# Designs tried in a protein design chat: VH-VL binders against b7kms5. Part 217

Target 1, 80 residues: b7kms5
Amino acid sequence: DTFETVRNTIRIESEVDESLRQLCHEERITKETWLEAAYLYLCEKPEELAQVIQLAQERLSQRKAIADYKRAKTMQERFL

## First folded at step 13 (VH-VL)

Design va6 (framework fv_miptenalimab)
Fold by ESMFold2-Fast, scan of step 13:
Structure va6 (fold): chain C 80 residues (1-80), chain A 124 residues (1-124), chain B 107 residues (1-107)
Amino acid sequence: as target 1 above (80 residues)
Amino acid sequence: QVTLVESGGGVVQPGRSLRLSCAFSGFSLSTRGVSVGWIRQAPGKGLEWVAHIDYDDEKRYSPSLKSRFTISRDNSKNTLYLQMNSLRAEDTAVYFCARISFYDSLGLRYFDYWGQGTTVTVSS
Amino acid sequence: DIQMTQSPSFLSASVGDRVSITCQASQGIRSYLAWYQQKPGKAPKLLIYAASTLQSGVPDRFSGSGSGTDFTLTISSLQPEDFATYYCQQLYSYPWTFGQGTKLEIK
C-alpha cells in the first residue's frame, strides 16, 4: 500500500526556510522528505537527538522573547 | 534601582539538601519578558548556568542538574528559590542569582543584574 | 553542548595598552554571545550582548565583534580598573555555556 500522509502547516524563520529550500533544490529532494528523513535519522541517535531538542527548546524561548518584544512595542505605540 | 540578594548557603554534608533564596527589588517577575536564574562558580573555576524561570513559570535547567535541582518563585515576596537535592562535592560553589532581559527583536538575552552570591560548601 | 574556548587564558598588559580576547564556539551561534567582567570576590558584570552591543553604563573603550564561531572583545586603552577575569557566553542553544575565562593581569 501507499504511505498514508497528513497535511501540516508550519511557520519557520525565513532564513532557515530559504537555506532549506536551496538545499532541497540542489539535492533534488522536497522539504517534506527532508523533514521525515531528519527525524527518522535522529531517532536512532539519542545523543544527537538530545542536542537537537535542546536547540529547539532555546529557539522556542527566543520566539517567546520576540513575541514579548513585539507586544511591548505595540503597547507603547498604541498608548503613547 | 535593581538589586538581588542571595541567602541560604552554608556547609552541608554529601547527600543532603539545601534551599537557596534570592530576594530582589526594583522589578517584578510578573512583568512580561522578565526572567531570573541561577549561575554557579566553583572555587577558582569559571561560570556555569544552572537554571532560570520566567514570568510565565517556564523553567529551564542545565541537563546535568535537572534531576537534582528545582527552581521556583514566589511573586508575592519577590523571591526566587533553588532547591538542591542529593548534594555532591562538585556542587561546592558560589551561587549567583541574576536577572535576564528578554527585550529585543532577535530574542537576544543576557544577564543584566547580578547578586553578590551565596557560598555552598559540600563536604564531610 | 556548545563549547566556548577563550584565548588567551592569561594575559599580562600595562595601563594604556590595547588588548584583545578571543572566544571560539564549537559550532555557529550567530550573534547570540555576551561578554562579562568579573573582579575577585565580586559578581560578574555585563559588558556586551548580541556580540557587539555595549551595555548602558559600560565605558566605550570596550567593544565586541564577530559572528558565527569567532568573537573578539577589545579594550582600546586599558585602565587600572579593567584588570579582571573576562568570560564569554553563548545563548544560542541550551545549555547556555561560558568560556573558561581570560585573566587580565598587570605586567
Scores: ipSAE 0.357, ipTM 0.861, lowest interface PAE 2.9, mean pLDDT 90

Design va60 (framework fv_miptenalimab)
Fold by ESMFold2-Fast, scan of step 13:
Structure va60 (fold): chain C 80 residues (1-80), chain A 124 residues (1-124), chain B 107 residues (1-107)
Amino acid sequence: as target 1 above (80 residues)
Amino acid sequence: QVTLVESGGGVVQPGRSLRLSCAFSGFSLSTRGVSVGWIRQAPGKGLEWVAHIDYDDEKRYSPSLKSRFTISRDNSKNTLYLQMNSLRAEDTAVYFCARTSFYDSLGHRYFDYWGQGTTVTVSS
Amino acid sequence: DIQMTQSPSFLSASVGDRVSITCQASQGIRSYLAWYQQKPGKAPKLLIYAASTLQSGVPDRFSGSGSGTDFTLTISSLQPEDFATYYCQQLYSYPWTFGQGTKLEIK
């Protein structure tokens, strides 16, 4: 109760989640605190923040591509 | 059959503007999962990605070029454009347009079809 | 930006040889790597994407391997039409970047 918090749900790639979970276990931190620390750290490093944003933009495009592929495949399987 | 044909290149003085066009056939940019973009190659040098535009009109630029270059499209004409402003000697290159495919289950992208390129020379 | 470094920059070989070209990323890019072939005066041609997937229509003497930071393009038995410049590209993060190229010349 030291400060106001919000509850969020996020969906991330399974492989990334597995790797992050292992890191959190080994370092004795939580996903919540890792996310907060990573954002705060990057806000103090504009060039690194820009690189992270560029990776995020590409990953968003990749997720869109995967969704498009799945949609096309589903339509073929239903109607072919 | 997919084809892309660039045009609009030429010799231009530093500080001027030039607009490149890429006419494509055999696909539509409004087709889900496709994008088109520009890659350039300076004389005797390697390849440099410039910009791309997605079927959703999402635009991405090389950070060093974003302030001077604008990518756009006209889907009714199957044409891609690159507006280049404040041209510099280092912008001298062959400019290729190329298509990416989004039909991989893991979301991998790649340039599967390329145009022949159009030459831009920036000199006094 | 992610720097892509190819080795060697120049390679001399004979028809029938097995040749390998390497590509190193300055940071991990998983499998988000493509290989292109470019002949003088022509546009690049896609050979391999996703580090190891052969593009339709490309001869099976071409193969790709690697993940993370180290990648290899191999031609199992060099043919006359294979003498060209080869480029790797990372598509893991914007801006997309290419290696400097490897020029494969006849011995």
Scores: ipSAE 0.101, ipTM 0.804, lowest interface PAE 5.6, mean pLDDT 89

Design va61 (framework fv_miptenalimab)
Fold by ESMFold2-Fast, scan of step 13:
Structure va61 (fold): chain C 80 residues (1-80), chain A 124 residues (1-124), chain B 107 residues (1-107)
Amino acid sequence: as target 1 above (80 residues)
Amino acid sequence: QVTLVESGGGVVQPGRSLRLSCAFSGFSLSTRGVSVGWIRQAPGKGLEWVAHIDYDDEKRYSPSLKSRFTISRDNSKNTLYLQMNSLRAEDTAVYFCARTSFYDSLGLWYFDYWGQGTTVTVSS
Amino acid sequence: DIQMTQSPSFLSASVGDRVSITCQASQGIRSYLAWYQQKPGKAPKLLIYAASTLQSGVPDRFSGSGSGTDFTLTISSLQPEDFATYYCQQLYSYPWTFGQGTKLEIK
């Protein structure tokens, strides 16, 4: 059977990527197949999917806060 | 409501200088993600980006205009300026002032509000 | 500089027609593309940003599609008030550049 695929480029935290890469190496799978399997599994588990979405929202909020802080710090350093 | 009004255009001889002003209201240049800039349009031709200034005071210029044009702002007066030096016939155009917004989640800028433009004619 | 090329440069169509104009970037710009409408003697008006997102207040007969290098602006049912010149703009890389424009005349 054949599958048509799409190439996606995404940016994730280095430590998360390192952990995921190690898991994929040990289990002999690829990051692509892990992502597909994880999403498909969660779509069949509404309560678990809701928890993952909440974590994603929390991570997005933290990333924005960090970006805002770094911008403010960079501005202070530029104009010292 | 958001408005931008250009002024300072006119007829000027080659080699001279001219300063354009853009008075804006309904927003602040101190707001994160807000920027203002200049776009010009020569008679019968298309749009050309000139310069813009970000909420964080970073200035960007069209490479061909960087040596002759200077963008600045006065936040206390809600006014944007374009200082144009060593004017040439090719600088003849309508100069528009426009606001840009940036949304981090979308990763993009776009001109959402425009003034009506002020005409600059460089002629002997 | 990223060059933006629009096609066609001039277009004549009848009221009620489905009209499409295209914009091609000389290199990949992802979805960092906006479409503007300019009527004679007026400032440009934003129609679409992020290649396909309709600006608030713009009639839903306007739509945008594409990513990377090839983009299309479509008007599903042309109206008399749509007589104008349409411009695409890339906002991916400085200097920001516009297409040469497409002048739409209603037959």
Scores: ipSAE 0.000, ipTM 0.590, lowest interface PAE 15.9, mean pLDDT 84

Design va62 (framework fv_miptenalimab)
Fold by ESMFold2-Fast, scan of step 13:
Structure va62 (fold): chain C 80 residues (1-80), chain A 124 residues (1-124), chain B 107 residues (1-107)
Amino acid sequence: as target 1 above (80 residues)
Amino acid sequence: QVTLVESGGGVVQPGRSLRLSCAFSGFSLSTRGVSVGWIRQAPGKGLEWVAHIDYDDEKRYSPSLKSRFTISRDNSKNTLYLQMNSLRAEDTAVYFCARTSFYDSLGLYYFDYWGQGTTVTVSS
Amino acid sequence: DIQMTQSPSFLSASVGDRVSITCQASQGIRSYLAWYQQKPGKAPKLLIYAASTLQSGVPDRFSGSGSGTDFTLTISSLQPEDFATYYCQQLYSYPWTFGQGTKLEIK
């Protein structure tokens, strides 16, 4: 009840994951609790939340284009 | 050979509408990882990003222009458009069409090919 | 919006000189910075992307450095064809923004 949780699997960029792992190790927290705290903090700060959403939209756009680019490149190389 | 050629500029009165076109060759807007956009430059001033559209028809606009400007494409004609409504004197500028490319290692864009620009003058 | 400020706005130099133009972002943009060269009446030309990567076909006298908020474009030995206006651009966050430009003129 009080401790009901959901298990999620997410993929993030390696450089971000490395930095986050180091932060969690140094501060003695987990990725799960960092994510919960970050979201709750941002929900209380609309201007900062808006900035994070803008960054997320940019990262999503770039990640999608990278995936599309790699797929197209792989098809080109296979065809050669 | 990648080329981008703008057209549709001219002299228009304030409050009117104008549609710019950018005909491109040497690449397809259906090519994944490719996106195209508009950058403008007022006489004697610097560069200002206007709008951008990617392969998946995702559109991004300068916040000050999104209510008046609409970016669109026609893949069958290899053409990019900018619909400009409610034109103002401050919209007077050379409008460049430019393609973005990707730096794969960092996932960032950069404008690698530019058209020659088309001039829009908003004057009465 | 992220504001990009270039310094100086105007720079006077002689052929053979080493010149540097700086660009400052109002917040951290990592290495998501490009430099462009524009000659009068012409479209901008990409010189450098990812803060320090030289675009194919651009002379090696051009170099870029910096990360985060402070960036520098350097021309090691100025040539006659280098007299132009230079712009930095951040591509870290929408809206994408350019610096105000640095006009490089003959002394």
Scores: ipSAE 0.000, ipTM 0.603, lowest interface PAE 17.5, mean pLDDT 84

Design va63 (framework fv_miptenalimab)
Fold by ESMFold2-Fast, scan of step 13:
Structure va63 (fold): chain C 80 residues (1-80), chain A 124 residues (1-124), chain B 107 residues (1-107)
Amino acid sequence: as target 1 above (80 residues)
Amino acid sequence: QVTLVESGGGVVQPGRSLRLSCAFSGFSLSTRGVSVGWIRQAPGKGLEWVAHIDYDDEKRYSPSLKSRFTISRDNSKNTLYLQMNSLRAEDTAVYFCARTSFYDSLGLFYFDYWGQGTTVTVSS
Amino acid sequence: DIQMTQSPSFLSASVGDRVSITCQASQGIRSYLAWYQQKPGKAPKLLIYAASTLQSGVPDRFSGSGSGTDFTLTISSLQPEDFATYYCQQLYSYPWTFGQGTKLEIK
């Protein structure tokens, strides 16, 4: 009879969070229910899901590139 | 299509200065994750990284060359420069310009496009 | 500085042979390694990046393996156009450094 839930913590880009907060306030929903609804909706639409996965992969690659660049700079500076 | 074309090489006496240019097309250095640099190769020897500059004007140099060489760019002309001062006989080499990216699907650097090189000879 | 050492410096082989060239880093560089091919009088050409990822347009007879300090470039069936000098490069830490090169010559 009761929803079984799990707690988790995620970190997202500040500008994305601000935009999502505004959307949730305007539509009178929560970030939790938006995330659930978005995932469930996309699971019913394979081509749209593939597009979202591609965007996620691009964003992850970008964050990794920045981290790798900063690490290389830090290691170079330590050797000087 | 991506192209890079070096120019400005020649014969120069020790102690003099020389400026190399690299005209590029098919990409913009203002594009996030893109960088361009100089690699040199002395006659009969291997490759040596000289310097690079990235989209946000971050500059890096080989430690042995940073006191004498300056890398710069002019995005309006799609041109990369290498200012070489106090030239020595050991600076004699073919100088290549090449593009690298730190922003790809793996987030790793590599030189994916190269110019044909310009020859610098330092002798009397 | 990270030193890159290639072995062998010279290699003689015949068309159709499987050949391997090794590259050793003086410290761990993860998979931050690229392989280049250079023919006389020409600019280097990227073959492999991230130690094992084949660059688009490069024949699949070329492959790369390894991580950390030990890396290998393999040509599974040598072709006439493959006789060239091969260089490895680490991109883990500045200054970026290249191996001394391996010259592959026809036997």
Scores: ipSAE 0.000, ipTM 0.614, lowest interface PAE 16.4, mean pLDDT 85

Design va64 (framework fv_miptenalimab)
Fold by OpenDDE, second read of step 14:
Structure va64 (fold): chain C 80 residues (1-80), chain A 124 residues (1-124), chain B 107 residues (1-107)
Amino acid sequence: as target 1 above (80 residues)
Amino acid sequence: QVTLVESGGGVVQPGRSLRLSCAFSGFSLSTRGVSVGWIRQAPGKGLEWVAHIDYDDEKRYSPSLKSRFTISRDNSKNTLYLQMNSLRAEDTAVYFCARTSFYDSLGLKYFDYWGQGTTVTVSS
Amino acid sequence: DIQMTQSPSFLSASVGDRVSITCQASQGIRSYLAWYQQKPGKAPKLLIYAASTLQSGVPDRFSGSGSGTDFTLTISSLQPEDFATYYCQQLYSYPWTFGQGTKLEIK
């Protein structure tokens, strides 16, 4: 196995990030190794992976909705 | 003033189809962050989410109803529709049309305005 | 699906009483919870959204609290017009689901 790492910029919702940080601290692991481990675990769990994907899609939709709402609100505030 | 008015309810036999309409005013479905949907309530029972459609025409359905019900909209008429096919006795309910708004900090949806509902009765 | 369990299903109280209705989610839903009030023959009315935010026009005797799986709707001092059925709803994931309702009756 190679342990070469790739630099990524990951933006995590603040509440999730805080909870994850606390967990990682308690378990003496990092968010990076947690993500790696979680992904590898899910790769062997097709049903669970499908559930996570569905949840991820919903979260993405929420992000989009938030962005759209904020843009609309900003426009309204600028022109009223 | 936001208003929603349902119509199209009635008495139908099992297996038949019915289309409900919801005429709304005071807002536009093309407005970002706004969605409209259907919630039903069987006689003496609780509330059950049916389906909704957002400003981007994304549709979401209750899994148990997806195969028989279709939600759609006509922006030019400010009208929401619910096409119900293969109706069953258990579909008997008051069908409410409701608007969803966003909580800006969390992007949370919630039904802030409701119509008075239209009654659908499925019986032989 | 996420199941929402309200308790109690029925509650008898008197005007002036402090009452609480609870809603428990089968899994964590953060603050993606709304409370509705419904009177006979009427459409539901939004009371609280985002678990604890009071809807405009709703009396401040209504309050919501909780996060994660356990939520509470509290009426600090019951008024005659508050006797109705109350529902919680999670909007965390599809399908959106409601609690079974709590009927608040006059004692």
Scores: ipSAE 0.066, ipTM 0.786, lowest interface PAE 3.2, mean pLDDT 91
Fold by ESMFold2-Fast, scan of step 13:
Structure va64 (fold): chain C 80 residues (1-80), chain A 124 residues (1-124), chain B 107 residues (1-107)
Amino acid sequence: as target 1 above (80 residues)
Amino acid sequence: QVTLVESGGGVVQPGRSLRLSCAFSGFSLSTRGVSVGWIRQAPGKGLEWVAHIDYDDEKRYSPSLKSRFTISRDNSKNTLYLQMNSLRAEDTAVYFCARTSFYDSLGLKYFDYWGQGTTVTVSS
Amino acid sequence: DIQMTQSPSFLSASVGDRVSITCQASQGIRSYLAWYQQKPGKAPKLLIYAASTLQSGVPDRFSGSGSGTDFTLTISSLQPEDFATYYCQQLYSYPWTFGQGTKLEIK
């Protein structure tokens, strides 16, 4: 086996995680191999890769906005 | 209380550049959770998102326009800019600036206040 | 890009009527949809966000429903000031895209 691997921890939306876990269980694959396969497949599909990147950019912006919203709410509750 | 006012539109020839400005009051773009952007509307057509910029200088563009258009801001003047290069007839539109404010619990940036628009006509 | 299709393109109605406008996304967008109203020569105005949440100051006769790919804007009892063009917008993915608009005209 010549595959050298790295361990990563990632945070994903719980609804996405639940759906992905179900898919992996039904198809008898792991989240690790699904992620590798998805990335490799998309690298061969530049139009689809661009769409995925745009979705990722919007989701990153949404996460930042949610964090900002939570901070504003915490500050309001602490000081009002 | 919140007001956005666009300026800088006019008639320009194809291939030229034009810079639009949006002066706003009643909020600051340095405020966490605030963003401002540009939406355009060709004569008799629907709305098309152009670009936006947030308090943290995160810039996003329509893929078809990102090579020719640049969004920027001057927080000291409460002003948003759109630099438009290599203008084409298809860029003819009313250009609106609009704000999003205080992201909701889903983190979505809805346009809650709009300016009245400035008209750009690209013709030979 | 996500295509937003509105139907009908134009709608004729009378004051007091209940009307519905539909918006269909080319792929699932969850509830990440907004509705805007635009009167001739004016800027758009936000009516509804997150598919069903009414913007502050918007009359209760406006409501939104749907999720995934199919969405509806309903006006329960048309008033004279409601005759305008209505647009949906998806915020699921960049680039943000709008429907082509539904023009609501007096019958």
Scores: ipSAE 0.390, ipTM 0.867, lowest interface PAE 2.7, mean pLDDT 90

Design va65 (framework fv_miptenalimab)
Fold by ESMFold2-Fast, scan of step 13:
Structure va65 (fold): chain C 80 residues (1-80), chain A 124 residues (1-124), chain B 107 residues (1-107)
Amino acid sequence: as target 1 above (80 residues)
Amino acid sequence: QVTLVESGGGVVQPGRSLRLSCAFSGFSLSTRGVSVGWIRQAPGKGLEWVAHIDYDDEKRYSPSLKSRFTISRDNSKNTLYLQMNSLRAEDTAVYFCARTSFYDSLGLQYFDYWGQGTTVTVSS
Amino acid sequence: DIQMTQSPSFLSASVGDRVSITCQASQGIRSYLAWYQQKPGKAPKLLIYAASTLQSGVPDRFSGSGSGTDFTLTISSLQPEDFATYYCQQLYSYPWTFGQGTKLEIK
């Protein structure tokens, strides 16, 4: 009955992390088990999984846009 | 730029041992979520997973090879090793070194960067 | 061990054709499947992971579908550089296993 686990480091938006911590505390579960359960549940719900993937793609695009902007700013400052 | 370069292959007689090396750059195996491993391909055949090692030193092996093969790493040299003992004719293959990475959004493992391979021929 | 079976093992097609390669797992693997492309004398390249997610830099003529036990890789309009051997891999359970490969040849 022992699960084999892999350690991951994930960077999450602070507001989302705060909300998730509150949920985990109230329900007496861990972030790790919530992540596992959420993924497993969504894999059995193709329509809901597609919606979550779309949101994830949008959030990733936002992160990349912000990172690209900051990178461009840094390069400009080096030459100005 | 992520690169992996295998070395150590050659022609060996059955029953002998051989150690393969994989020199990598552009990433650190101490980075959480990263793993590196070995995949082999016999002449004219498909791909076979051999072993991998994670950033936290967790090792996994193909059950048929576990007793004869040992995976290890040296983070100070950015090098992965595969020690192959009691070699058999069926171990003849190109041995590829490959990295797996986890995406923030999915957390899945998959081989995203591969080396060019090193050839091991076991014959008498 | 989970056995991965691809069909067909050989496929002949012309530039501009739509082709599909299937991969069947001997037990349910959810969406824990990746597709790789390998050209002669070269290392494999990741095309698709999580059954349907296109790897960055891979042309959008490639797509993946399926879940559970039955999976499909589709190339919507074959280009000359697409003639290669394709492999599926399950990542659901150790040991990780690959399909036997599908060799896509020019007609």
Scores: ipSAE 0.000, ipTM 0.595, lowest interface PAE 17.6, mean pLDDT 84

Design va66 (framework fv_miptenalimab)
Fold by ESMFold2-Fast, scan of step 13:
Structure va66 (fold): chain C 80 residues (1-80), chain A 124 residues (1-124), chain B 107 residues (1-107)
Amino acid sequence: as target 1 above (80 residues)
Amino acid sequence: QVTLVESGGGVVQPGRSLRLSCAFSGFSLSTRGVSVGWIRQAPGKGLEWVAHIDYDDEKRYSPSLKSRFTISRDNSKNTLYLQMNSLRAEDTAVYFCARTSFYDSLGLMYFDYWGQGTTVTVSS
Amino acid sequence: DIQMTQSPSFLSASVGDRVSITCQASQGIRSYLAWYQQKPGKAPKLLIYAASTLQSGVPDRFSGSGSGTDFTLTISSLQPEDFATYYCQQLYSYPWTFGQGTKLEIK
């Protein structure tokens, strides 16, 4: 009768978080249940799942580029 | 697909100015994390880094060229520029534009795509 | 400025040979080194970055090794299309500098 759950800590972009929080408040759901529902829904739609994975890969690449740029800049400024 | 095309080269007399352009397709210069730059090669010689500009408009120059050369970009035209002033015979070279990528683990930049180059000849 | 010195400057070898080109930095650059191949009349092509990471699409006969001040580019079985000039570059500190180049001629 009870679902086993796992506690996770995730970091997402502030603008995305604000938008998602507004949606959850308006629809009277939680970020937790929205994430579960989104994943389960996409598992039934492999074409849409592929699109979401592509977007996720692009966003991850962008975050890495920013972090790497900041590290490279700091390293080079130390010796310049 | 990523392509870079340089233009604006030619024959010019010492002391004159010349502006090079590099047109990009397959990515946007306004994309966060994108950086682009200029590398030159004198006839029969090796490669020399000239200048670099990143997505937030931070500019870096070869110390010997910073007083005469200015790097800039126009995001709306997806074009990189190199303004070269007070040209000298030693500036005779093929000028390449190139895009950088980053290696996550080290925060290291590297040039992953290069244009064909445009030739600048400075002669009296 | 960090000076990059390649050896040899000229190399002649036969198809099928294992060849190595070395690059030495005048000070420690960790693994902030890239290798480029340039064929006559063409733009340079990235082969290796971060000293030892092979660029996508580059044949696996190419490999890089080293860290700090001493680096090596190795071609395990030389092919005719490998006739080219090879350059190392340090990206550790501005200004970025390249080695003088190694011209590889196939006998």
Scores: ipSAE 0.000, ipTM 0.612, lowest interface PAE 16.7, mean pLDDT 85

Design va67 (framework fv_miptenalimab)
Fold by ESMFold2-Fast, scan of step 13:
Structure va67 (fold): chain C 80 residues (1-80), chain A 124 residues (1-124), chain B 107 residues (1-107)
Amino acid sequence: as target 1 above (80 residues)
Amino acid sequence: QVTLVESGGGVVQPGRSLRLSCAFSGFSLSTRGVSVGWIRQAPGKGLEWVAHIDYDDEKRYSPSLKSRFTISRDNSKNTLYLQMNSLRAEDTAVYFCARTSFYDSLGLLYFDYWGQGTTVTVSS
Amino acid sequence: DIQMTQSPSFLSASVGDRVSITCQASQGIRSYLAWYQQKPGKAPKLLIYAASTLQSGVPDRFSGSGSGTDFTLTISSLQPEDFATYYCQQLYSYPWTFGQGTKLEIK
């Protein structure tokens, strides 16, 4: 049966993508079905969901800090 | 409580090599957004940026010096190095080690702490 | 490379005077400018970063202004300890470059 789906584009860290791709290959599943399963599982585990949200918030803050720093370096490399 | 202490300077003949060290205390070289580098000053002259290295090990050099100078760090010793090869009379200077901080609002770096400098004299 | 030119190269003044030192970049650097003070035989000391932000511990008689290509360091009511050489630096583009310096000495 065909499920009604939405196409999303997301950007993730290359090391995480490589690890996830390897897992999906070994287990014969897809990244989209892994994402769906992970979310559905966590929605039934409120304590674990809270921990995942905290990790996500920390990773988002780290990405912002890295992006700000790299912007500084890029500006300092202009005209060369 | 941030301090930087340079060492390794001295009198050296043209064509020889020297390695300078900068020992840090009060912060980690792996601190996100921090970079450290070298600035030199020839006798009676102004300041000249030499090289820097940041927390993710990205290195940048003055174009005139990158063929002869190498910057590196040892995080386990909290120490910065400058390897200087094929030294010339024009390299005679006081070499300062300095830390940069990151200004969040503009993504701007600035040298907030400096060491006292170590003197390199290329002569006999 | 971005050239940084300071004016004047030499400035003579008396305690209590208001003095200004100008720094001009050969191209636009936005607010990516810092000012340093250096006394003979000592390391430079950061005074101002981001063109106008005073570094912690620096007396409020120091101020910076400007953006783009023209910048000014001002010292209101000059004190004896302020006689030194002052440098501007652009941190907008590699290689980072400094002005030639302005030597401030007592009349």
Scores: ipSAE 0.000, ipTM 0.618, lowest interface PAE 15.4, mean pLDDT 85

